# Miniprotein binders against q93zb6, part 22

Target 1, 365 residues: q93zb6
Amino acid sequence: SSSSSDPLLVKAAKGQAISRPPAWMMRQAGRYMAVYQKLAKKHPSFRERSENTDLIVEISLQPWQAFRPDGVIIFSDILTPLPAFGVPFDIEEVKGPVIQSPIRTEEDMKRLHPIDFEKLQFVGDSLKILRREVGEHAAVLGFVGAPWTIATYIVEGGTTRTYTVIKNMCHTAPDVLRALLSHLTKAITEYVVYQVEHGAHCIQIFDSWGGQLTPEMWERWSKPYIEEIIHAVKKRCPDTPIVFYINGNGGLLERMKGTGADVIGLDWTVDMADGRRRLGSEVSVQGNVDPAYLFSPLPALTEEIERVVKCAGPKGHILNLGHGVLVGTPEEAVAHFFETARNLDYQTLFQNHVPAEKAEPELVV
Below, E stands for the ipSAE of ESMFold2; O stands for the ipSAE of OpenDDE; V2 stands for 0.75 times the mean of E and O plus 0.25 times the DockQ between their complexes.

## First folded at step 11 (miniprotein)

Design t7 (at its last look DockQ between E and O 0.47; V2 from the best seeds 0.00; counts 0 for: pae E 1.7 > 1.5)
Fold by ESMFold2, look of step 11:
Structure t7 (fold): chain B 365 residues (1-365), chain A 81 residues (1-81)
Amino acid sequence: as target 1 above (365 residues)
Amino acid sequence: SPEEIKKLIEEAKRLLEEARKRAYQGDYEKALELVEKAIERAEKALEEAKEAGDPELIFDALFLIWFAELLQREIEKKLKE
């Protein structure tokens, strides 16, 4: 059982009895919102928007004010911690993220140092303010990128369609790559704990590029480092659920269970009923409405939300999209998604498999 | 007792895990047999949890019944193909 003060999202992540699935959306604060566009026009630098405490808090709370999601994720980036351990980066208009000095050799590795939280005060301060602002009405979420994903950015120097440099390093400089991954594992572990200590109720690990690896390569080059992070975090932060998400995870789904994460996030390419059968009865899930459904007529969106919830079952489900909100998504559809989620009732949907909302005498004791 | 109920729940979980493995291997007759045994255990756990007034065990048993029925529907579909 849980205390009545735990947010609904935390209870769902732990597989506790609740009356409906909590809901939040990946990228719920962002360019689809008019209020965000107005703020971004005043502050055109993404680095400024993601590294100024007042802007982070304002942006993170925009979806809270508009839609009242069950989770409020800090406005940030998986690359945000990189300068704090010796890897400067920029965001360019056409190229996106750029790391001007990639790390590919033993000599390059000398630029790394232990994570310096003095350079990340804006994250900690923002999380404390968010925690205070939402109170017990929503969970505050922090997040990190998995070591493989972060290493890919650092080795490639930015985004790429081919991943050829890091994949070649697996064969040509494996000791350097292992050293990089080990450094990142330590830095990311400390950064997770930092976010929890400053207010996050729940942490999501993104392995955004893990889906580009074969399962054998993922188990060799990504999974062990994720396992190490989760193991260390669970020892230091035993009350904090961890959500694990991979974009393109259809070929990795069963292996994700073995990381020790509390919640497995499913992308939209996995049928939710099939995902449940593949993951077994002891794993909580997140997802997985296709973000394209936010462009559909509202009744069709309602039907898809209900279908996904019915497929996920009456326990251990965090309702979400299977990926982030798309640019151009109507705000009315996002509002409808959250209103639909709030009006769901497991007793109605699963009457023979959920205790009555009014406790039977045997259910209160 | 709560210990007896928890043992029924754990046995149902083990039966469902084995049923999942057998269904993956294409052994649908055996998988269905295991699911039916798991349902029996989970329903017994449910009745005993209700008598004990333990809401967490009631919830756990109900979820296992739901999960078993999820597996059962897929297995029965495959058997009729």
Scores: ipSAE 0.664, ipTM 0.887, lowest interface PAE 1.3, mean pLDDT 91
Fold by OpenDDE base, look of step 12:
Structure t7 (fold): chain B 365 residues (1-365), chain A 81 residues (1-81)
Amino acid sequence: as target 1 above (365 residues)
Amino acid sequence: SPEEIKKLIEEAKRLLEEARKRAYQGDYEKALELVEKAIERAEKALEEAKEAGDPELIFDALFLIWFAELLQREIEKKLKE
């Protein structure tokens, strides 16, 4: 029985009857906000900000306090669990993530161990606090990187533009790469379950680098491990929606549907109505307003939000951007996006295609 | 009965998934026929769900009609090309 108490975002993900799409933004906590910039000046290390419970909670709640999104994603990184399973990393200001000791051989694989949650208590504690702070008014979102995406960082030694080392390992060391991906699949599965047990209502899987594979290579080297995670999580946490997102996924939509994810995240380069037709009626969609529209006049932003919502249809839509909020985005435009989302009504937008729900009065407390 | 309404909904879903596959294969005439059958099933499910007073089944039927019309417009566009 879907509890009547599920957050609006969880109801949308499950394709339940609701009066409007829930809204959140990728990178809704970030450098565009003056409060974040002020905090980041006090705490200049990204790892300090993302690995301290008080700072994680404060940063994650900055959008909640300012805009009241229907989703509050934990402030973290997809690389945050790496030290917990034997891969140390640094974040350099210019280069981004740096892994000093890449894993490329069977001997390198011996450094990996099962995920140690004692090293991740700041994530668990933060999720518990966030769940308490938002109450029933929003969904708390956890997230992880997909095994291929995490493996790309580990094998390349950081951010890459060519993916030449890991793509070459598909041919030169396939057993080592399969062993790495299998280890990551286990670790990420346990980390997803850990986030759910600590208060995440919904989990997003980011396969950020999966979109850089050929469709055949993605089906071979990314998809099976994502399917394994989703299957294992669904078995352990059957009531937790899973969002699966790849940036630049227009060529992968039909393949992404096969993963068992409840929600497929679309980027702005996908037409929302085309995405719906391609994915079918059984999977929910997330997205997909171009982050650049937040720099447009507010009336043009409103029109685009309404267009996207009308293209997504009256069921199983989570309103989002097609990617993260851009640096320099006006806070007023983000406020307007969430205000617009709260004022949407499916009955008004779709007329005879939506039942008259009794609008439960949102108790604005 | 709610079970009969759910059966109509599931039949409409199957027809739409088959229609989508046929459209992808370029068999737009067959895809259109399947969409029309799916709409018929979803409309019947909607009527019975309204009579039963089940808001979730009403919502599911309305969404399937919306989705079928979304697919229909694309198929009809392809038949005119």
Scores: ipSAE 0.721, ipTM 0.903, lowest interface PAE 0.7, mean pLDDT 94
ESMFold2 (binder alone), look of step 11: mean pLDDT 88; pTM 0.859
OpenDDE base, look of step 11: ipSAE 0.663; ipTM 0.882
ESMFold2, look of step 12: ipSAE 0.633; ipTM 0.880
ESMFold2 (binder alone), look of step 12: mean pLDDT 88; pTM 0.859

Design u2 (at its last look DockQ between E and O 0.02; V2 from the best seeds 0.00; counts 0 for: pae E 5.4 > 1.5, pTM E .710 < .8, SAP 72.967 > 70, placed apart)
Fold by OpenDDE base, look of step 11:
Structure u2 (fold): chain B 365 residues (1-365), chain A 110 residues (1-110)
Amino acid sequence: as target 1 above (365 residues)
Amino acid sequence: SPEEIKKLIEEAKRLLEEARKRAYQGDYEKALELVAKAIERAAKALEEAAEAGDPELILDAFFLMWLAALLQREIAKKLREKGDPQLIERAQRLLEEALRLAEEALRLSQ
């Protein structure tokens, strides 16, 4: 039952009647904010900041206090659960994630165990606090990495540009890779449910590296495991919207259909109207303003927000960037984005765009 | 009944999806026929939803009219590239109809 008390973001994800799109930003808590930079100087370790309840809550609430977004995402990493199922990792300042013991063989698979939530209490406690702090004024967002994306880090031993080891395992060790992906699917499913039970209103799945596959390889090696997660989560948490995001997804939109996701996240390289036509009426969309527009004059940012909102149409849109906020983004531009979003009205936006006269309908659709 | 309105909406959705497939295949004549049928079903759903006072069903009808208008504009663009004046005129009329009904649906959703 759609409770009248659902946050605006949850209503949009479900395709319910609302007056405006809800807005949030990927990386809305981050290095562009002076308050984050000050905290990061005091606590220089990324793992210290992302694995301590007080710091997670403080950082997650920085954009809430400054901008009042309709979505408050937990400050975390997609790799945060790795130690909880047997994969230790480090974050180096220059290299990023480092996994000292890659998993590439059946013998390496014996290091994996079921997810241990005693090691993830800081996530659960943080989500409970965030749910209390935002009340009914915003949705609390959880998130996870997709099995293929997580497997890429585990197999490659960290960040890769070529994906050569994992792409070769698709041919040289397919059974080992299927076993790894199946283990990750189970662990991630339990971790999604855990986040929902601790106060996440909505979950985003990031298949960040899925866009680096051919469409056929994505359908074989990523999609089935995402479908399994979504199906299992929908059975246990039927009222929780799932957002599915792939960066560089313009060639995958039709293939992303049927996953069971309530919302497909678009990057800025997809035309919003094209994306909406290709996805159809059964799925909501998220996005997709280019993060570079936050460096533009505020009138040009307003015009682009209005263009994207009009292209998405009056139903099932979550306003976002096509990717995370860039380093060096002015805080004033982020403030203006959220203020613009709060002042939007679908009735006003679409009435002024039904062409009154015989002019070529400059419906910017 | 709300169930009958939902059935009309689902029929209109299926017709628009088939119209999109035909347009992608370059069968613009068949695409236009399917869009016309989708608009007819969505218009009937809008009327019945308005009589029922159901804002969610009104919004669904509005969104279908908006998707129909989107598809028609794309078809009209492709027909202009091909130089078929009769199909262009038909696409333009269906676009204007979908937009008019979308405006009506928007007004009724208030």
Scores: ipSAE 0.562, ipTM 0.841, lowest interface PAE 1.1, mean pLDDT 91
Fold by ESMFold2, look of step 11:
Structure u2 (fold): chain B 365 residues (1-365), chain A 110 residues (1-110)
Amino acid sequence: as target 1 above (365 residues)
Amino acid sequence: SPEEIKKLIEEAKRLLEEARKRAYQGDYEKALELVAKAIERAAKALEEAAEAGDPELILDAFFLMWLAALLQREIAKKLREKGDPQLIERAQRLLEEALRLAEEALRLSQ
């Protein structure tokens, strides 16, 4: 396959010249859609919906069928690969994912083993089907959680606001934590390559809990492992762009660039003009319309989309929200977002325009 | 409970209204402190609304976080000119933490 046949999203990720930004939305398949609600009522187990090939494909294609996004992300979860390397988890209705046997000691580490793709064939099969269904019209997106984020679930046994166990391990058992992070780095690297080999055009790395660290701690306990994943994947899959996103990342942007990712995702609290300036033109950006704008009148949504695109510049931008789609979002607004993106033309938007690095966007209050 | 979530939302609204008043008066340090407190209340409301699966309360809490972020940005611009950069950093960190909690709550509700 030649680079000239790449989907628009892949071209944007690589910083190639294109006529408009590709668009997709984090969590674009979900409970805001009536068709998803009906399916979820019929199949109430999230684990079944995320681990059954037919359901994964149906759910992943719901936004494709409705909105024709430029990217179709596999319906999955960052914890999905855990049983494949020795960390089973349960889903509880209120708590969500629960890991009944956390890994906190050298003895606990003995339960880990190399990733077993026989336990993940539903991911590979789903990616192949998605690739076939969307053809050249969209990029198929795979994703993983970053080692720190996965380690926090494994060490804490679930979601926490304080992360006290893993933070204490940084001081009380650093060798065990480093060993866990190194094992996860290897498993996640293989899982990224697996997704690429089975059809993914682009991989999203989410370090959802990495932002809870101070920048110095993030540089010590998260960044090196992400760098290792990116380095290994770029060597083994040189044509595959990698997007890196941290929730609440305004204080980390330059450090995130240092991982070697092709694309840095921006949350909505970052001013896109500022983010573009801080990151420079050498890396692409993804984001970052505030999802609350999907509840605004459609002309205001159009105006905000155009403002974000103007601020990001005419190269290296994947248009997205700066957060996952909110429950209760009107489907008409999502359709309008994608229709607006498809109808954008960089030459029209940037005719007689000053560079985003020199133009400050107007405040929306 | 829905009543408890609504109380957090009402408290966050009052804090933001007072923050805007203080910012208009030029008291940017107090305004930023009030914004930070509003973000804390809205993030707590969002967490509880997501656990309850109530999309209207989730939206209300997220909208307050959005308004707080816009106000914080304006106050921080004024503070960089006249004020304490440590307060600006604190407010940004609180907003980023609230956003991370919002994302996890959204993930859990799928």
Scores: ipSAE 0.145, ipTM 0.551, lowest interface PAE 5.4, mean pLDDT 85
ESMFold2 (binder alone), look of step 11: mean pLDDT 75; pTM 0.705

Design u3 (at its last look DockQ between E and O 0.01; V2 from the best seeds 0.00; counts 0 for: pae E 7.0 > 1.5, pTM E .696 < .8, other shape alone 4.544 > 2.5, placed apart)
Fold by OpenDDE base, look of step 11:
Structure u3 (fold): chain B 365 residues (1-365), chain A 110 residues (1-110)
Amino acid sequence: as target 1 above (365 residues)
Amino acid sequence: SPEEIKKLIEEAKRLLEEARKRAYQGDYEKALELVAKAIERAAKALEEAAEAGDPELILDAFFLMWLAALLQREIAKKLREKGDPQLIERAQRLLEEAYRLAEEAWRLSQ
């Protein structure tokens, strides 16, 4: 039963009747905010900021205090659970994530164990506090990395540009890679359920590196494990919406169908009306304003927000960027985005506007 | 009944998804037939939902009409590129019908 008390974002994800799209931004807490920069100077370690309850809560609430988004995502990393199932990692300022001992063999797989939530209490405690602090005024968002994306870091030993080691393992060590992906699927499933039980209203799955696969390789090596997570989570947490996001997903939209995700996140390279036509009526959409528009004059940003909202239609839309807020984004532009979103009314936007002829979607032949 | 309205909505959804697949395959004639059937089912669902006063079912019917209009506009564009005048005229009529019914569905959803 859809409770009348569901946050606006949860109602949109479920495709319920609402007066406006809910809005939030990927990376809405981050280096573009002066308050974050101050805190990051005091606490220079990314692991310190992302693994301490007080700092997680403070950082996650910085956008809430400044802009009142309809979604408050926990400040964390997709790699945060790695130490809890046997994969230590570091975050270096220049290199990003570093995994000193990659997993590439059956012998390396013996280092993995079931996820230990005693090592993740800071996530659970932070979600509980965030749920209390925002009350009924916003949705608390949890998130995870998809098995392929996490496996890429583990196999490559950190960030890669070529994905050559893991893509080669698909051919040279397929059983080892399947075993790794299956282990990650179980750990991530439990971690999603843990986040929901601690106060996440909605979960986003990031397959950040899934867009670097061929469509066939994505269907073989990423999709089945995402479907397994979503199915297991839906069985345990039937009322929790799942957002599924891949950066560069324009070639994957039809393949992303059938995963069981309630919402498909679009990047800015997808036309919103094309995305809605290709996805159909069975899923909601999230997105997809180009983060670069936050550097544009405010009237141009308003026009683009209204265009995206009109292209998405009056049902099952979560307004977002197509990717995270860029470094150097003006805080005033982020404020204006959320103010614009709060002032939208579907009655006014769709009055005399069945899909305006002027937005000619082109069929990609 | 709400169950009968939901059945009409689910039938319209299946017809639109099949129409989309046929249009993607370049079978625009079959796509137009399926869109017309989807619009008919969604229109009936809209009437019954409006009589029942169910705003969620009215919104579902409106959204199906809106998606039908998006699909028809695109089929009509591709038919113009192919130069078949009979199919172009049929696509245009179905587009105008989908727009009219989407506007009515929107009005009833308010």
Scores: ipSAE 0.664, ipTM 0.865, lowest interface PAE 1.1, mean pLDDT 91
Fold by ESMFold2, look of step 11:
Structure u3 (fold): chain B 365 residues (1-365), chain A 110 residues (1-110)
Amino acid sequence: as target 1 above (365 residues)
Amino acid sequence: SPEEIKKLIEEAKRLLEEARKRAYQGDYEKALELVAKAIERAAKALEEAAEAGDPELILDAFFLMWLAALLQREIAKKLREKGDPQLIERAQRLLEEAYRLAEEAWRLSQ
């Protein structure tokens, strides 16, 4: 299944023996970089930046050119596919994403249709170009939002603090909500396969709103649909690892393992040693340096990177932050992160040593 | 008010910058005192930004408070002693609240 030509990140995701952890950063292309800020000033529409092939490729390659990460993720958004199956949206400066025609009733459901990849050619074209540009030196990464998260945007009409409409639908219109989630599951499955066919080596699934559900609600309204996506993708794309990440996932960690994902991403609030113990050795992990460490002196950042790597162990670890790169992060700290990762050697870190003692989950004693 | 919150943020930034300078010079006791003052400013800014519902100011205040707490830990490590135990307890409580607020603000700014 695996071959010597697989990128380092793919080998790590599959738990193969490697000499160092691969590294990439969630949101590694973005407003913390001066070159991105200059481009965003010229192209102030997020929809333009995320839907024009030339801009997507330029933005996605900015961190590649500067830092040479082991993964290059396509510049995109979890809402990007929505117009392709009948849900137009816009991005407003203050409100963020807005869906003017929410789906809340059986009649609203008639606006949905199977995903139309003619409307997503910029994604496929961009992935092909990225695959060519990085060659065998890095993994090209695609991503999707989980059905619960996407349904939340579609039902609420945008971002929300309370989730009032979709939570009410769980009780007042559960059959409509299940039908919506099932439609999204099919559309998202096809979109994952599309990204793999056009160049992605690995897919990340985000359930951004999953951490706000009680574990029982998550098990009922999110997990089954994620599990269905993963099972279908593994049948159609058996060589493609899937990473599963939920922000705020400390209370769901063992339940996330049950989805069948190849890699569980840990957010910054989970201690890596504790997370590895709870997940066991048969599942790989991604993460989880707290992004605020990028504001620390470089020796402290090095020490924290080494601590996280020691806690994760020499197999099945993709080094990353436990959250996306923060606005205002010094570019020099990001460069140091990647240089530190490239210079790590598992034999040096683990030979003649006892396992590292677990650190406190907080950054204060 | 947004202007008062920005003033607190700028004061916290100035204090942290001076604290880093003093730590670089080996003056760890003074650096720790400056960090404590920065935590007070960032915590106040965070509370006012949360009341105003301003996600950008919440994130700014959160990151300053987190940086101050991290610097406190690193300075205490250099002294081979823990920092002030009352300040450590206060920072821990404030960071727990700050994480919740920062997650909310991050969601609103996406």
Scores: ipSAE 0.022, ipTM 0.430, lowest interface PAE 7.0, mean pLDDT 84
ESMFold2 (binder alone), look of step 11: mean pLDDT 76; pTM 0.724

Design u4 (at its last look DockQ between E and O 0.02; V2 from the best seeds 0.00; counts 0 for: pae E 15.4 > 1.5, pTM E .731 < .8, SAP 72.193 > 70, placed apart)
Fold by OpenDDE base, look of step 11:
Structure u4 (fold): chain B 365 residues (1-365), chain A 96 residues (1-96)
Amino acid sequence: as target 1 above (365 residues)
Amino acid sequence: SPEEIKKLIEEAKRLLEEARKRAYQGDYEKALELVAKAIERAAKALEEAAEAGDPELILDAFFLMWLAALLQREIGDPQLLEEAYRLAEEAWRLSQ
């Protein structure tokens, strides 16, 4: 396919020349939007909203209709594929994800099976519709959880703050944990390819809990499985950019660049300029405006967007938040973020940083 | 040749990586020396890429100059930041 027809976000991910950074937000479809709140009152189950094609498409397109982001991520969850490979789960409003039957033993591992895409048709159908609805005007984004992150939910039985069970399994049941991670790696690889084949232009891998490991434990228990996914996906889908995101990744950047991801997602606790120096020129960056700036006066939000964009440089930047949109974020601030992003021009942004005294006279061509 | 330009780009990358390591070690003098050499290589790559009309190589050379500027700003040399921004604008103009 000619590189000319790629969405702006795909061009940025590939480090191609473009006039401005593409923009999208993690959780750009969500509770901060009145249209989402209205829909969520009609359909109170998160599973209902995230596992029905019409609802997925409607929700995913809410930010597209309101803000015209350069990326439209499918409304889903990193846990959505769990039932398709033998792990049932529920989402409680207060507790979040609940896995009633954790996997901690070899006997528990017998419940796992290969990923069944008949149970995931709503994802494939939604991606096809989203690809049609946005046309060439945006990238459709798929996403998955990293094996360590998914294994954390499976082993802990839901959300954890201490990670004590899975971190202990690294020492007490390492073979069981390796078997689980290897099973998840295969399932997630196939699920990434499935999303691409159904119309995802770009895939984000969330290792949301990887940042809670020591760097050594992350290199041992998370990184190899992410590298395996990325390598397998790159072989099958060579033209699809992969974004790799870890929340709290400031200690992991030099390790993350080795995964083969096209884009490293930064959280707001990383200085964008430091992140660029540490990662180098071979990898693009995504981020990293603090979601709290969306509560600031619009001029201060503009200044921070411009600061982040200047710190990221003119090549291989996807403008985003450092994490998902917060509940209670004003829709006007999100609108302003995307409007600001659309009105950015790299030529103007970098020209205004040259001190006026060294403007050499116009070379009259 | 595109191969020679790519070689200059790869040399500039290596120099910046070494400069960064030296800066993190507190050897700012050596870091600045390496950054200056990286800028020299990246500037030459930018000129040759512009003459060749290769927008990808122009953008690569520019990005290295921008990285060099960011490193210099951290080490405390503001003049090299201005030069990298100037060369940034030029490479941007040439990549359009």
Scores: ipSAE 0.109, ipTM 0.544, lowest interface PAE 2.7, mean pLDDT 89
Fold by ESMFold2, look of step 11:
Order: C-alpha cells, then structure tokens, then sequence
Structure u4 (fold): chain B 365 residues (1-365), chain A 96 residues (1-96)
C-alpha cells in the first residue's frame, strides 16, 4: 500500500483530532482470561511464556481476538532485558523475581555490559509478528521499566517489603547508584529504540516503584533518568509517542509532565477532570476507569466510562483503566468496556449531552 | 446494620488516606500497617453487606479493597498485596 495512516491510539497520543478515544487495558492479557489460564497451566514457567516467541504472540493476541482493543501490548516483563546487559534473574513461585547477584558496589558494576540484542530476538520477532497480525486496526505497544524501578530490583535482589538497601545506597554509595542508573538509562534507551524499530507504535514507561520515594527524592533519583530516555528516544524516534505511568501518581502529575512524555497515565484515584486541569491541554492523558467497575452491573460500567471520557475532554485521551485488570474480572465486562469504547462518538457525547456551560476545562479547536 | 457497615467503610477510607500520607512521607512500614487495618475493616464491611444483601455496600467495600491493593502495589509488599487480592476475589464471589 502507498498510503500511510497512524493508528487511532497514536493519533490520540499526539493530541490529533479523532472521533472517539482509543481504548486498551493494562494487563489485558492475563489471569482473568480463561484462555490464558489454560495456556499458563500448560506452560507454567513465566520465563517461558515471556521469552518464547510463539507464546508471547499467542498471549498478546488473546485480548485482540476476544475484544479487539485499539492497542495490543507485547506480553513481556520489565525485567526481561536484564540478562541482555549482564544481570541474570530467576522467577521463584513465591518470591517472584530473584536476582542472585545483586549490584551494590563498584566491583559489582563490572558485571554490566552494553545491551546485547542477540539475547532479545524473541522481543523483536514478536513485535514484528504482532504488527503484521493487527495491521492497521490497532497500535502495537512496547514497554520498559524506568531506571529507578529496574535499579530497585537489581539492588535489592528481587521484590522486597522495605527497599532499605537502595534507599540507604542513596546516602552511603550515591556515586555507585548514579552510575547504575546511568547505565540503565543507556540500556533502556536502546531497548526502547529496538522495540520501535521492530514494530512498536508507542512505548509505555512504568516507574512502578517510583512511589517509594518522596516527591523530592523522585525528582533526584528517578525523573532525570526518565527525562534522558524520553529526550533521546524523541530524537531517534520522533514519530513514536511515549506514555508515562506511575502507580498512585496523584501527587506527582505536574512533575511527571516535566519529563516530556507525550501521555501521562492517571491512576484511578485521581479525578479525571482535576487531572486534566492540572496537566493542561499540551499533554495527552491515559486512563482512568477504576478496575473495580468491571465488577459492576454493565449499565453502571457504561456510565462510568462515559463520565471518564467526558472529564478527559475530546482531545488527547487514551481510554484505559487506572490500574491493571484484576484477577477474577468477568470477561463479559471487559468485552463490554471495549464495545462501549468503540461505539463512542465525541460529537454526540459532548454536543448533545453536555451544555456549553458544563463543558470540560480544555478549550480545544 | 447499614449504619454499622457505613461506619466500617468510613474508617477504612480514613485509614487509607493516612496510609497514603505516610507513604508520601517515606514512612512505608507505618503505611503498610494502616493499609492492613483498612483491609480488615473493608473485609468486615463486606461480610456484613453480603449478609444483608446490599449491593451498593458490597460494591463500596470492594472498592476499598481495591484501593488498598493499589496502595500496596506502590509500596511493594507482596504478602499484603496477595491478601488484598484474595479478599477481592472473595468479595467478587459473594456479590454473584
């Protein structure tokens, strides 16, 4: 074909005029789906499910086949690239990820090396296949963890209750920590570009553990490295929007905008209208239906979807949950969410249902 | 009674608000204690609402369980997060 058009999700991310918000869900492939549960029983190793091309593609496409979301995110993990730059890890049944050789000293830093994409071919191959399978009908999304979040795992040796090692390291060995974060920034930047070059239309950055920091410490130990990634990626991949999400981010929204991300993901505890006012019209938003509404009667779910969309305004909105899909969520509610989103029309929703004096605070063209 | 259930819900909300404040201040151990107490109140509210057959209060209690799970994910306590998920699954079964 000689014609080229961005997927709806990419247009929304860039703040372009569109007729409805695109929709996808964080964790849309996962344990709430019977088809996933059956596959996971047959392939019980998460490493196998997330590192075998055929399994990655099958899992990623399960929600596409069932619900036709506007975005298809690769089934992967924020830790997946770690072995490719010198940090092997295991997944234990109870503890989750375990890093047997944490990095805490200058000597430990010697194990790091530049990212080796030969060890990540399954990611690139999977993205290419997903791009082909969804064609022009959906955006393919890649994702990474932010440097602070990845460093937390590498320093602590896995998931921990206290995060005391990395927090103490901010004071006892700041130069080593800065060096680790800088190395991760470079590796993650290359990994973002790699995903884009192999088919991703859009990249989401997760700073899942950034909330362990006070806002001032987040500004020191997380934000600068995220800014660097975004700056470098925008130079090398100027057409690729970046979504930035932190769990529990109500107190950080304006600071998150300062990273230069194209889209700020709102968790479900933030009032969408308030989030729009605080973020303004120059950045797009993603979210933020409460995942618990998927357990509500379907008419209540419809009303909440419409409320969130009205509050976000007719410009720069990617409809999503404010958190990943919960285990136990009814599949029919997820189907209803996507069907509702597909049937929305901004013209009808705003002109025919909300008087001008009740319009959202954004003054779009 | 509905009044007693609403009181449990309001206490759980208060505990979660304080937990968020403590997490913001970096006092994660106290924040986790407060989240655990909020889960306890929400779980009790859910049991009472389910017995009464009150779908609005069941939904309210479930939403507080989810709020607790969200905050625990931010703090990264897998044990409390798993407990919150188990209670959310229980609430789902009771609301069917």
Amino acid sequence: as target 1 above (365 residues)
Amino acid sequence: SPEEIKKLIEEAKRLLEEARKRAYQGDYEKALELVAKAIERAAKALEEAAEAGDPELILDAFFLMWLAALLQREIGDPQLLEEAYRLAEEAWRLSQ
Scores: ipSAE 0.000, ipTM 0.153, lowest interface PAE 15.4, mean pLDDT 83
ESMFold2 (binder alone), look of step 11: mean pLDDT 75; pTM 0.690

